VH-VL binders against Probable ribose-5-phosphate isomerase 4, chloroplastic (RPI4). Designs and how they scored, part 3

Target 1, 266 residues: Probable ribose-5-phosphate isomerase 4, chloroplastic (RPI4), of Arabidopsis thaliana (Mouse-ear cress) (q9fi13)
Amino acid sequence: ASLSPEVSPLLRAAHHTVDNYVKSGMIIGLGSGEASDFAIRYLGQQLGSGSLHNVVGVPMSARSASEAAKYGIPLEYYRDGVQIDFAFHDADAVEENTLIAVIGRRRSSQEDDYILKQKSIVKVADEAVFMIKEEQYKAGLEGSIPVLVQSLNWLAIAEEIDDLYLGDAEVWRRASVENEGPLGGDFPIVTSDGHNILDVIFTTPIRSLADLATSLDKIDGVVDHGLIIKTRCTVVIAEETVVRSVTLQTSALEGGVRTYGQTLQK

## First folded at step 1 (VH-VL)

Design B3 (framework fv_gevokizumab)
Fold by ESMFold2-Fast, scan of step 1:
Structure B3 (fold): chain C 266 residues (1-266), chain A 122 residues (1-122), chain B 107 residues (1-107)
Amino acid sequence: as target 1 above (266 residues)
Amino acid sequence: QVQLQESGPGLVKPSQTLSLTCSFSGFSLSTSGMGVGWIRQPSGKGLEWLAHIYWDDDKSYNPSLKSRLTISKDTSKNQVSLKITSVTAADTAVYFCAHRGYSYGWDYFDYWGQGTLVTVSS
Amino acid sequence: DIQMTQSTSSLSASVGDRVTITCRASQDISNYLSWYQQKPGKAVKLLIYDASNLETGVPSRFSGSGSGTDYTLTISSLQQEDFATYFCQQYDNLPLTFGQGTKLEIK
């Protein structure tokens, strides 16, 4: 059976990421999403062919663990204090110039995604890459920002968020996927730590994800959110004919976005 | 302004698949927070929710009918479709599509179509 | 499933009357309740959402109240155009469920 009859933009981004960032001997955070699935498959093939050796994966989701096992990648599960050399992940969106990533938007195929674990793995990695499509990289992002909240008084927290972004966003309590578990899955999602997820859905452009993160962090009862800030990362952007990389410089005086690109066939 | 209009076959034979289309204007299912639901009403009886679909393609179905229902959207055409397999006389009803109102809970419906009558008869 | 019960299937009233229609949920629905009006051969119309919020364009004579399991739709001074069937709906949990309807008839 063919792996892929056509070269997709996310396939190119995934191969670029593995080829440029993964080295033998590394402990790799394994992300979740379409590009991460391609990266995991390719990584497994590189290990099977002997092009890479002694690589261990730390999965961010049950999906990534299952995919890694399918392609023969040895696994370690995340624990506090584990050293991660490199992590790759899909992002739902990335803010242009700041490289602040949005993760954890509702997906029917990613019910087991755990925002806190994904953020922890990305943040502890020595280097991280987000793989995205070109349309996901822009200023003035709209759409859902997942917010993890204490289940006690979740409605009061939702009302506070709604008041703060009145006219700019709508607030929903995220429900579980249908037929999940023996109870049928028609319930609000409760994370393993006992928290609910609110989807704060922006219908107007978000001026600054950094300001949004600061505002959300100040609300009593907000545990965390899907914004990844203050993380050294590279964004690998899949464009129609090329893959390009964007990396922030660490110095405030030297701060800026550095773009790298390469031309791909088809 | 938001408007929705249902279309269907009018008559369908027992055991066949019923296909319904909801065409709408005044909003897009590419806009975050938007969703469309299907509700039916047999003659002289109450309202029964069937399924809904959101802007991000997330779907939910009434558990009593789930094995027979498929909801889908075509965002570029501003359409939502519902298919019901293995129909019987019990599926004879007026079928409505409706736009979801914004809420912290699931869905209430702020704008409804006129409804399309479907009769299951041989 | 959450069962929604309207205490009466029909109610007779005269123009100018204060009319109250009640709806009871089988469990706490956290004010996730809407009220709809349906006239024969017409589209269903939203009146009230989140138990007490009046939908834009709905006359101020309509109001909603209640909490927990018990909710009420009130029409303060009934008009001729208000003779219709009224339904409550909960959206606290799936499946979404409706009351059986209360038909408001001319006395």
Scores: ipSAE 0.000, ipTM 0.386, lowest interface PAE 17.5, mean pLDDT 83

Design B4 (framework fv_gevokizumab)
Fold by ESMFold2-Fast, scan of step 1:
Structure B4 (fold): chain C 266 residues (1-266), chain A 124 residues (1-124), chain B 107 residues (1-107)
Amino acid sequence: as target 1 above (266 residues)
Amino acid sequence: QVQLQESGPGLVKPSQTLSLTCSFSGFSLSTSGMGVGWIRQPSGKGLEWLAHIYWDDDKSYNPSLKSRLTISKDTSKNQVSLKITSVTAADTAVYFCARTPLYSGYDWGYFDYWGQGTLVTVSS
Amino acid sequence: DIQMTQSTSSLSASVGDRVTITCRASQDISNYLSWYQQKPGKAVKLLIYDASNLETGVPSRFSGSGSGTDYTLTISSLQQEDFATYFCQQYDNLPLTFGQGTKLEIK
């Protein structure tokens, strides 16, 4: 990807997110990724100048903890009973209209407990924002969906996933180095709980991330996945010159189904 | 197009202060996320980072040289300056300035566009 | 300080060769690594950032790989204009540090 000589779209999205959602006195879930790094730096600067005060960060990763400490943000580590007022995070992609986010694709922020910790913090936050580039907000998403699996039977689980999405996806076990073959490398990434990560790489458009999540959840040995489902969030979309926010609208409908909507473009 | 150019003395005497200026075009340090750093290279040796400054006047210095370094910017002139006090023969090097954006979100970044460098010789 | 070590200071190759240049960090740098090309009398050029991302305008024959402490720059089919010195740089922590450089020379 190219560097922008103007204000980075993700920098704008990050500043917009902090400006509109962070208030003094809050406990903030600190996400991981490019936009989260911008948000953490900006938040630290606001605290240093006195524009914000009494803000504490709960990091989603070692990267976010390191960045927060670097910018002088007081930290509190996630544990049972911590209240989180707001969380921000990067997403790899977001499905249009449903606002289902994809997280955990191979990035420099990858860590052993990344997917589970990140999902836990987002779920307990009173409000959550995903910051994303315009090209990743669409229907018919393609690409990697990370799936956390039990390590002992990972190959059998991978074969079951391959059979379910035959012709639509490739299944690779994530290696500690770049993927070198159809099954991934010989040295897999192992999470702190002893699990492997399968990258399920869709080569055809995924019609429904909700249906995909349901299908993955039915597979014995699947521990979790990179799809953020059934979570209220706002998506802040970085465009070349503006940011746009899209919020999942919840209303009382027959059957209790949520409606989907968009907020005004900024 | 982004361009950076270093200027400074070709020769300075030991114990004096070395002053370098980086003049640039194609971007501004009023733009959020933009920074400029200084890197030097002694003849036949590797690159050594010295300091950088960002759009918000945030400054970082190499700890081994911090007591001798001062970095500053003039946003209206598109210039970044570096001063090195009490120079010795060990400060003889080509000095580069380079743009260091926060595109990837990293506070300490990589350098995407570099000047051609200016040779400084410290000799009596 | 994080020390960046390139395993060789010089490497000889011929046009058309696949060339690999290695870089090792003294500690895990979480892919916060860039690669630069330096030609005599020319500005230093960024090739790769975040270990594997190709900078805009850089030919596709260049690629970066690695994780943790071990990283590589690969030139899949060496061209005449690729004879230069190559440096890695970490930006995981201050001070920013560079490898000592690998000079790619004609056989």
Scores: ipSAE 0.000, ipTM 0.393, lowest interface PAE 18.0, mean pLDDT 82

Design B5 (framework fv_gevokizumab)
Fold by ESMFold2-Fast, scan of step 1:
Structure B5 (fold): chain C 266 residues (1-266), chain A 123 residues (1-123), chain B 107 residues (1-107)
Amino acid sequence: as target 1 above (266 residues)
Amino acid sequence: QVQLQESGPGLVKPSQTLSLTCSFSGFSLSTSGMGVGWIRQPSGKGLEWLAHIYWDDDKSYNPSLKSRLTISKDTSKNQVSLKITSVTAADTAVYFCARLRVPFGYSAYFDYWGQGTLVTVSS
Amino acid sequence: DIQMTQSTSSLSASVGDRVTITCRASQSISSYLSWYQQKPGKAVKLLIYAASSLQSGVPSRFSGSGSGTDYTLTISSLQQEDFATYFCQQSYSTPLTFGQGTKLEIK
């Protein structure tokens, strides 16, 4: 009489990612988010069954570390010089064709995660996979782009960003208390490095994430942002019954990048 | 460019309802980050915030007066109104309306004020 | 409620003086603080918002500083037009509250 429990499409994407990208002997960057939770659980099951062996995880968050420990994945914490063979992570959105990922949008369970740590682990990995839902993969992305800024000049930096994207985005300083109103007595989130986070919320389609990243990088006082540009990158897109993967490839002869896609039944 | 002007009855009897209107120009209350508030000042005394209303119709009231206050807006007419019920001599004051700004969700401030309208509560 | 206390209700000064007006909050307000100027018969004017940000059109002789509970408004070289009453205001929490005002008078 009752319908079977619906399983998140991200579970299929997570299983596809582990099955196709994780090999015995690897050091794996462990991402944070719903799909990453599924991937960590499944990886733990593969290690427990003996289907995979000699895999070590490098967690991108306290959440990732806790999940990995729970499912029996040996951990090595990130430090300079650690070699990472592969990393998987959730993305809030991915731009079609360029595979530039957006991370770090505010979520209730991820408020202590730092954008710099996640980007560093993804950057040092030889290969990375972002797991997303189909609606998160498109051209003309809208919504929040988190921007890390120096705290002493944050208001001036916010005004500069607001002026630059006038009519296209709203700028808000991220509060330490979720959903606190402007007069609610909140304090700003301060990262471990002493920086604030500005949420730059685009209400019109962003024409190019690459151009946006370049523009943000040129602003004095901007430390970093939630845009990840990764050359060796695959996006695993969760659809209702299947997953589709899109891999960014560089053509030496053409001097450019190409995107290849395929649909895989799971 | 930005102007606000209060209008009120001047004289009100105790126990009656006081109705005030703020008419403004040079901005719209449909613009994100904008609001209009009411502040009063009894003769020779300090400023007391009463209420404000935001572009999205969100409202805030001084808790000590909340049961007596109603704030509303008419965006098409560029007006904000305040009603105060059951007035007493303690409500005798100059009443100001002012534009409220909340840039980037950080801090609210009143950047342009009306001249004020004197309201006397007397029998 | 957060109480805002200005250390004096009146202050006498001469044109050319450096004038400092002090405001103390009953608890930390994290720079959610504005300064206003009120002259008899004229509209109230915003001078400073966010503790230290100068409102457009306000002369550079005005500046704001402070953090936590303690804030100051400074006029570096007082001019004739600056004789007025000055109020601080916190927006850290509702109700929004003002200091009692400091009336700046000619010596």
Scores: ipSAE 0.000, ipTM 0.496, lowest interface PAE 11.4, mean pLDDT 84

Design B6 (framework fv_gevokizumab)
Fold by ESMFold2-Fast, scan of step 1:
Structure B6 (fold): chain C 266 residues (1-266), chain A 123 residues (1-123), chain B 107 residues (1-107)
Amino acid sequence: as target 1 above (266 residues)
Amino acid sequence: QVQLQESGPGLVKPSQTLSLTCSFSGFSLSTSGMGVGWIRQPSGKGLEWLAHIYWDDDKSYNPSLKSRLTISKDTSKNQVSLKITSVTAADTAVYFCAHRPFGWSGYYTFDYWGQGTLVTVSS
Amino acid sequence: DIQMTQSTSSLSASVGDRVTITCRASQSISSYLSWYQQKPGKAVKLLIYAASSLQSGVPSRFSGSGSGTDYTLTISSLQQEDFATYFCQQSYSTPLTFGQGTKLEIK
């Protein structure tokens, strides 16, 4: 771990999330990523000091489980029927106004891919928060959308996706070693469920993540994807000196998204 | 206990839009993990999945029919609706709605079903 | 699409018999399989989910087994109320698909 002279904006977003959304007695879905690591550490400190009590974590990844154990957070593993009061997670990107999140993009550090588990925990939680950097919140998102596919006939599925988004995206089979090329070489990542991951890398702006999710769901052999649609959702956006929150309105009478910001407390 | 009941027009003319409503009790689509799907069965034939919707408004459609299908929910009324546009004689079937809970294991199932409503497409 | 094939459209059996109904997927579905019972004029009933898990309230004479592409539903001692049509269904990939059904008839 390297020391930085400046505090990370994601640290401030993580502390804001814990301070405003976590209450004693809750069962909390523990996300995976830089902001989630900060949130887990801070949550553990609040439990150790007695500022919070009777909080149990449900980890979304091996990384989050390890971090929680390191900082003394009691763990319970997810199973069907577990009630989760709140979940926080990093997102790779969030679509402006719809608050549809992209998760599961390839990372530099080694990490198991738990797209199905992460998505399930976030969706089951009564309320969820995504912690992101300012540049990750926009309309017309580009970049990788991970797609979980059956290993048998993965090439045919990849060809179908490639044809569907011809000129708009490149399709790469994710390899266990970085930079294996579009087909993933001899070392494709296989999830614990036995599936391959295709990175569908959009080089042109995606007009609608909702339409994209719908189109991917239609393809035979697609098991799931990294797009999360969550009704009770807030996005905590880390800016240089300010943390901004955007909450999705669920009532048609109240309209779309309510945005508000605050200066960092001194 | 969980109960679902379908309602529909009984008869609909070719090229028109078919509207179906599922009314339910024993669960709410305001509850995390809850969903409702639609399945149909033509006389003497097998079951065909059409669409499903979850508490968070996440929707899935059968690709062969998707351009004609719209699923929606009214959480306050405990209802889920399905619309099928441009109907033909091939859409004549018994239409079922069913409870579909979301599980992290991915073992999604239809655990409770309505009795079904017969829709005949005829001019 | 994943095709679900039930090798027999109808089976004849007597009360007390052990009955097996088979279901084959066109590709591996990793135990993402449910079994349903349909009686004329009645709601469809879930019997088994996740290939082998018995639904609450379903009699213990029903059991499911299998993995990969091949699955079976077993009724260990057939009762009068078990004469019905049985369907398998995969939840591994969309579109969700059903077998064509196996009608269990009195011998």
Scores: ipSAE 0.000, ipTM 0.402, lowest interface PAE 16.7, mean pLDDT 83

Design B7 (framework fv_gevokizumab)
Fold by ESMFold2-Fast, scan of step 1:
Structure B7 (fold): chain C 266 residues (1-266), chain A 124 residues (1-124), chain B 107 residues (1-107)
Amino acid sequence: as target 1 above (266 residues)
Amino acid sequence: QVQLQESGPGLVKPSQTLSLTCSFSGFSLSTSGMGVGWIRQPSGKGLEWLAHIYWDDDKSYNPSLKSRLTISKDTSKNQVSLKITSVTAADTAVYFCARIKYYGSGSYRPFDYWGQGTLVTVSS
Amino acid sequence: DIQMTQSTSSLSASVGDRVTITCRASQSISSYLSWYQQKPGKAVKLLIYAASSLQSGVPSRFSGSGSGTDYTLTISSLQQEDFATYFCQQSYSTPLTFGQGTKLEIK
């Protein structure tokens, strides 16, 4: 029996990511989430010790900017044409084999609605790593897929999505405060660009995130969604005692998906 | 895909309780945002909303009839029921059930799919 | 309660006509308005919701417009199958209320 606090698997995944993917001289997209917080802290420690030098961070959120400043990482802000060598991010879930990531699920009391910024930084980076827990990597994912919609006619868009996934998903307009039922949540979240967020909550397994992305993209009034398709990506999976990496290969001749394991020291 | 079907007694005596059942398929009341309502129509007259119930058991009743109405759901059977007590000839009407959805505050969805209706006659 | 009034209980028209049916709310309903079609012996059908949004499967000749208290359903070129009774309904507040209906009849 042990009552000692267990070391977070995401801490190990974060350290693995920095150790294997960050090099001196890089411009790094700084993700948002628990694993990203660990990665930022560790990166700052490596810069402070002199083990890494000339690394600049591009924060994906106010959270990541604050964390980077706390640990002494120099910042450069995202703008058109910025070069990003590498990005790391948390994902809410990743589809097995395709490595399509889900981001932007509702956070609790500290809500940041930066889905588009996070997605843009990940997509423009030369390579990206998603850091996740083992249970977040599977086929047949369930749960929320955030969808950014035009506020004009948001109800019609919600209805169209609901009709497409009738019996498979619940559609909710994201509110600024938590509801106690249908009469709660009087104020919707409105993004800086004037859009609403619909949480499309799948209660049955999603067969294909690629098909879902294609279907959502075809709906008039859908601005974007929380599904990220990234050609050059690796998923770092935190298992109970092992950190595992999965990298998507570019061609069948060069091999399919490659898996690497690393056992934690005993 | 979405279908609703009403069932009722056809004939009810004055002062008795009228019980109606709506059976549906193609959606579930375990799904957030889903609801079912009841609307009636006397012969040659307009539509009157009676009540609706949502997935989270939130209920709304027409104030003019509230003391006589009880709406309930059986999520496992995909059924919504309405009871009307102390019926009179004025309650003779076709009774419809229909799906209603809710997407947050101030966003009541219209009745998008309706049953065919069931005729109820109140007479001795 | 919000009262919904349709300007006429019956309207005569011919195939090919442009038909307008009007609905007035006793107070502003902020475009929380739906239009329904009812034919004898058939289920009631939703045509328009949110004042101007066309329901899936409804022909494009149907359109809705309006804001505040005044709303209109338009049929751009009336077809034989469009002879029916049309109802407006507000979903802004409870109790939900319908207009009295407008029966569209052959001229």
Scores: ipSAE 0.000, ipTM 0.412, lowest interface PAE 15.1, mean pLDDT 83

Design B8 (framework fv_gevokizumab)
Fold by ESMFold2-Fast, scan of step 1:
Structure B8 (fold): chain C 266 residues (1-266), chain A 124 residues (1-124), chain B 107 residues (1-107)
Amino acid sequence: as target 1 above (266 residues)
Amino acid sequence: QVQLQESGPGLVKPSQTLSLTCSFSGFSLSTSGMGVGWIRQPSGKGLEWLAHIYWDDDKSYNPSLKSRLTISKDTSKNQVSLKITSVTAADTAVYFCARMGYSSSWYRGAFDIWGQGTLVTVSS
Amino acid sequence: DIQMTQSTSSLSASVGDRVTITCRASQSISSYLSWYQQKPGKAVKLLIYAASSLQSGVPSRFSGSGSGTDYTLTISSLQQEDFATYFCQQSYSTPLTFGQGTKLEIK
């Protein structure tokens, strides 16, 4: 009559990802977040036991670099022209059907700039997996879309975004201290390249992340944003008893999204 | 042509701080993947890694010496510096700086080009 | 820390000989192994990185092999200028560690 332990759905999603996508000899983009921490720990265990060998990690953040070093994963740092076989990452949300991912939402009161590094590593990887909870996978996403902007004219850029999404979103300059108000107070986050982060917080459902990305890209002074469009990707969705994977299919003959599920309870 | 050149005091008294400078040419620490490390060798003995620093200011230290070591870079001057506090006779060695990287297309953590070394003697 | 052990501290050979120098890690290092040559009065030279990749400008008589814990540097036909001390080094985990060195001497 011993109690069955309730395992984290993200732990199961992370193990599923490593077991099905990581092979010896690979160079792997190491994501940042709760599921990525589980995946890094598990990968380190597989390397330590000899179940996997000759695997190199490319960290997307200081957090992922630290975690990988702690669990004995050899590291290679990102550079232009690097070959990455596979990447895994935590997405903040994923749009149903398109599999466009949102990354870079605030995780603590102070945050360094990793959005560009994360996006670049995912983009150059041959294949990527986003590990998410079921609640994060839906059509009509709401919430923050982070936008990286030039700091000199950040207010003018923020006003342009605010006008474009009037009634649909609030624009806040991200501060190092939480609850500093929309202007970010005296302590805005400044990236290593001197840019600010605007959180564009949608209070109504976003009809199309693809249209949003296109609109943001047209604004002078927008450097980049937290929307990732990746044609070779799979989303691993953590559910209580099932790890469900959805792979994007863009073929003219198939024209849709396929779902592959696995029951972990029995 | 890539070259690294160490400079140091030659003689340092026990308990003082040893300051070493590595000046280099033919590459920049603004280049992604580039790093510079410090290695020492006591007379007639083997090589001991001390610390390294990468283009993004990521630093690593030998745990046995970490409390005494500080590595820094000046990218505009093409220099990497190492400070060792509270030196003793055990710190007498030739000190090398060398270029490194973790890029799979290059080094995989190898030191590809080394300076000639600078001898540091710790004596009263 | 990962210990790197070279099977001998000294090895005698003649010009034209095939020479092998072995290096063993205390745990698997997944081919994160480099070989260096040190000659008196000269800068240390990288010969091999990633266990088997020949550094640019290094003569083809040098080769590296091995996996897991066991690695070998081979000189297929020893030349006069090859008499030197050779070190292996792991970069799998910090602290980075070197073998004790193998001094190649004239027989």
Scores: ipSAE 0.000, ipTM 0.384, lowest interface PAE 21.1, mean pLDDT 83

Design B9 (framework fv_gevokizumab)
Fold by ESMFold2-Fast, scan of step 1:
Structure B9 (fold): chain C 266 residues (1-266), chain A 127 residues (1-127), chain B 107 residues (1-107)
Amino acid sequence: as target 1 above (266 residues)
Amino acid sequence: QVQLQESGPGLVKPSQTLSLTCSFSGFSLSTSGMGVGWIRQPSGKGLEWLAHIYWDDDKSYNPSLKSRLTISKDTSKNQVSLKITSVTAADTAVYFCARAPRYDFWSGYLSYYMDVWGQGTLVTVSS
Amino acid sequence: DIQMTQSTSSLSASVGDRVTITCRASQSISSYLSWYQQKPGKAVKLLIYAASSLQSGVPSRFSGSGSGTDYTLTISSLQQEDFATYFCQQSYSTPLTFGQGTKLEIK
C-alpha cells in the first residue's frame, strides 16, 4: 500500500491502546514486546506532560521494567493480592473468534522468558488488551506453542507430548543462544522458576486452542504453556492504514455475549 | 522482492578498521522478528558467522571476534553496518550479509537460518 | 563451540544419481540445523531449516533428515543445476557454526 516500510503498524496499535484504555489512577500491567515498548514509551510521555497522572506500572518482564524506568513510570512489582486495573501485552498470535492468545514464542532477549509472570498478570487484570499485526489474527493457527516443563524429567515429558501430537507437531527443547552467565551457550533455557521450555511446533492447523490448552494441562510434568484464555479482553489489530479492535464481551443482557469488529482511521 | 547488497572498501591496510554496509529492500528491521547477519568466507575456505542484529536492537557476536566487532542498524535507511577493528591478513575474505529472522510468528522456532543472502563483497587486507 | 563436520569434502556424481551429504555435530543439536547451497557467482541459498523443513521455492528432490548429532541432506535425482557446494549449519548454541562444505562435482 502507501505506508512507509519504516512506519510500524504496532506503533498505531500501542497509541490506540493507551489512548482508549489507560486512565489516571490505574495500576497497569506492562506487557513485553515491540508494541508494549511503544505503549510504555507513550504512557511515560503522557505522564511527563501531565495528560495522565497517578499511574503505576506492574512489569511483566525485565524488559518492561527497564523501559518503564527509562520513561519515568512508577513501578510496583507483582505479588499475591495486587490489584491490576488493566494490562496490555503483545501476542505472537491470536485465534479468531475465541481471542485465545499465544505468547512466549522465542524472544531475542533471554530476560523476556517470563511466561508464568506474564500470564498471571494478564489473567488477574480486570481487563486486558493484546496488540498484534493483522497477520497474527486468524483461525487455524500453526507454529510454536511454548510449554513450561519440570526440568528433572523434561525428556520423558517431551516424548509424551511428541507421542500425543505425532504427525501434527515437532517438539524441541529451547536452547540458550548466548555465552553469558552460568547457563549461557550450550545449556537449555531455564526460566526464573527453574523450568525448561519445550517448543511444540504445529505443522498442521490447530483446530481449537481451547482443546489444545486442555490437553496440555492434563500432562504430568507440564507446569504451564503459552496459551492465554482471558474472559475480558480486546485484541487491537494493526492493519496497513487503520487500527481495528475486536472485543470478547460477556453480558447478563441477551444479545451481548460477544462483540467483534471496530476499525479506526488514523 | 527481498534483496541485500554489501558494500565495503575493497582494500584495507593491516591495523585499520574495516567498515561494511548492508543495504536492503523488500523488508524492514522495524518488523518484529526480523534480523540481519554477517558471514564471511576466505578464498577456498568455509563460512564463518560474525554477528547478528535484530529488530529490537538485540545483538549476537562470534565470541572469538567479539572484542573487534561492532554491529549496528539504521532502520530508517534500511542499512546494517559491521565494523572490524585492528584487521590483519586473516580478515581477507568475501563478506556476506543475509536476512536472518529470529523466529517467524507461525514457526515460533529460533531461526538463525539465513533465508536471503547478498552477493558478497570482497575485502583484501594488504599482505 | 559446537563443531560441525562434513565427512566428505568433495563428491562426484552424475545427473540422475541419488546423492547423500552427511553432517555431524560434536554434541546433540536437537534438529537446530540448516542446509545451504553455494554456487560460484550466485547468492547462497537456504535449502532446509529445522533439519527437515523444505524452504519455499526449493525443489522437492531436496530433503533433510536426522536427529541428535547426525544429519543428512539427500538429493533424490541429481540435476545439472545441483552441482554446487553444500554447507550444514547449527543454531542450537552460539556461535553459529558451519560445516566445512561438501563440493558436489560432475563425475
Scores: ipSAE 0.000, ipTM 0.399, lowest interface PAE 16.7, mean pLDDT 82

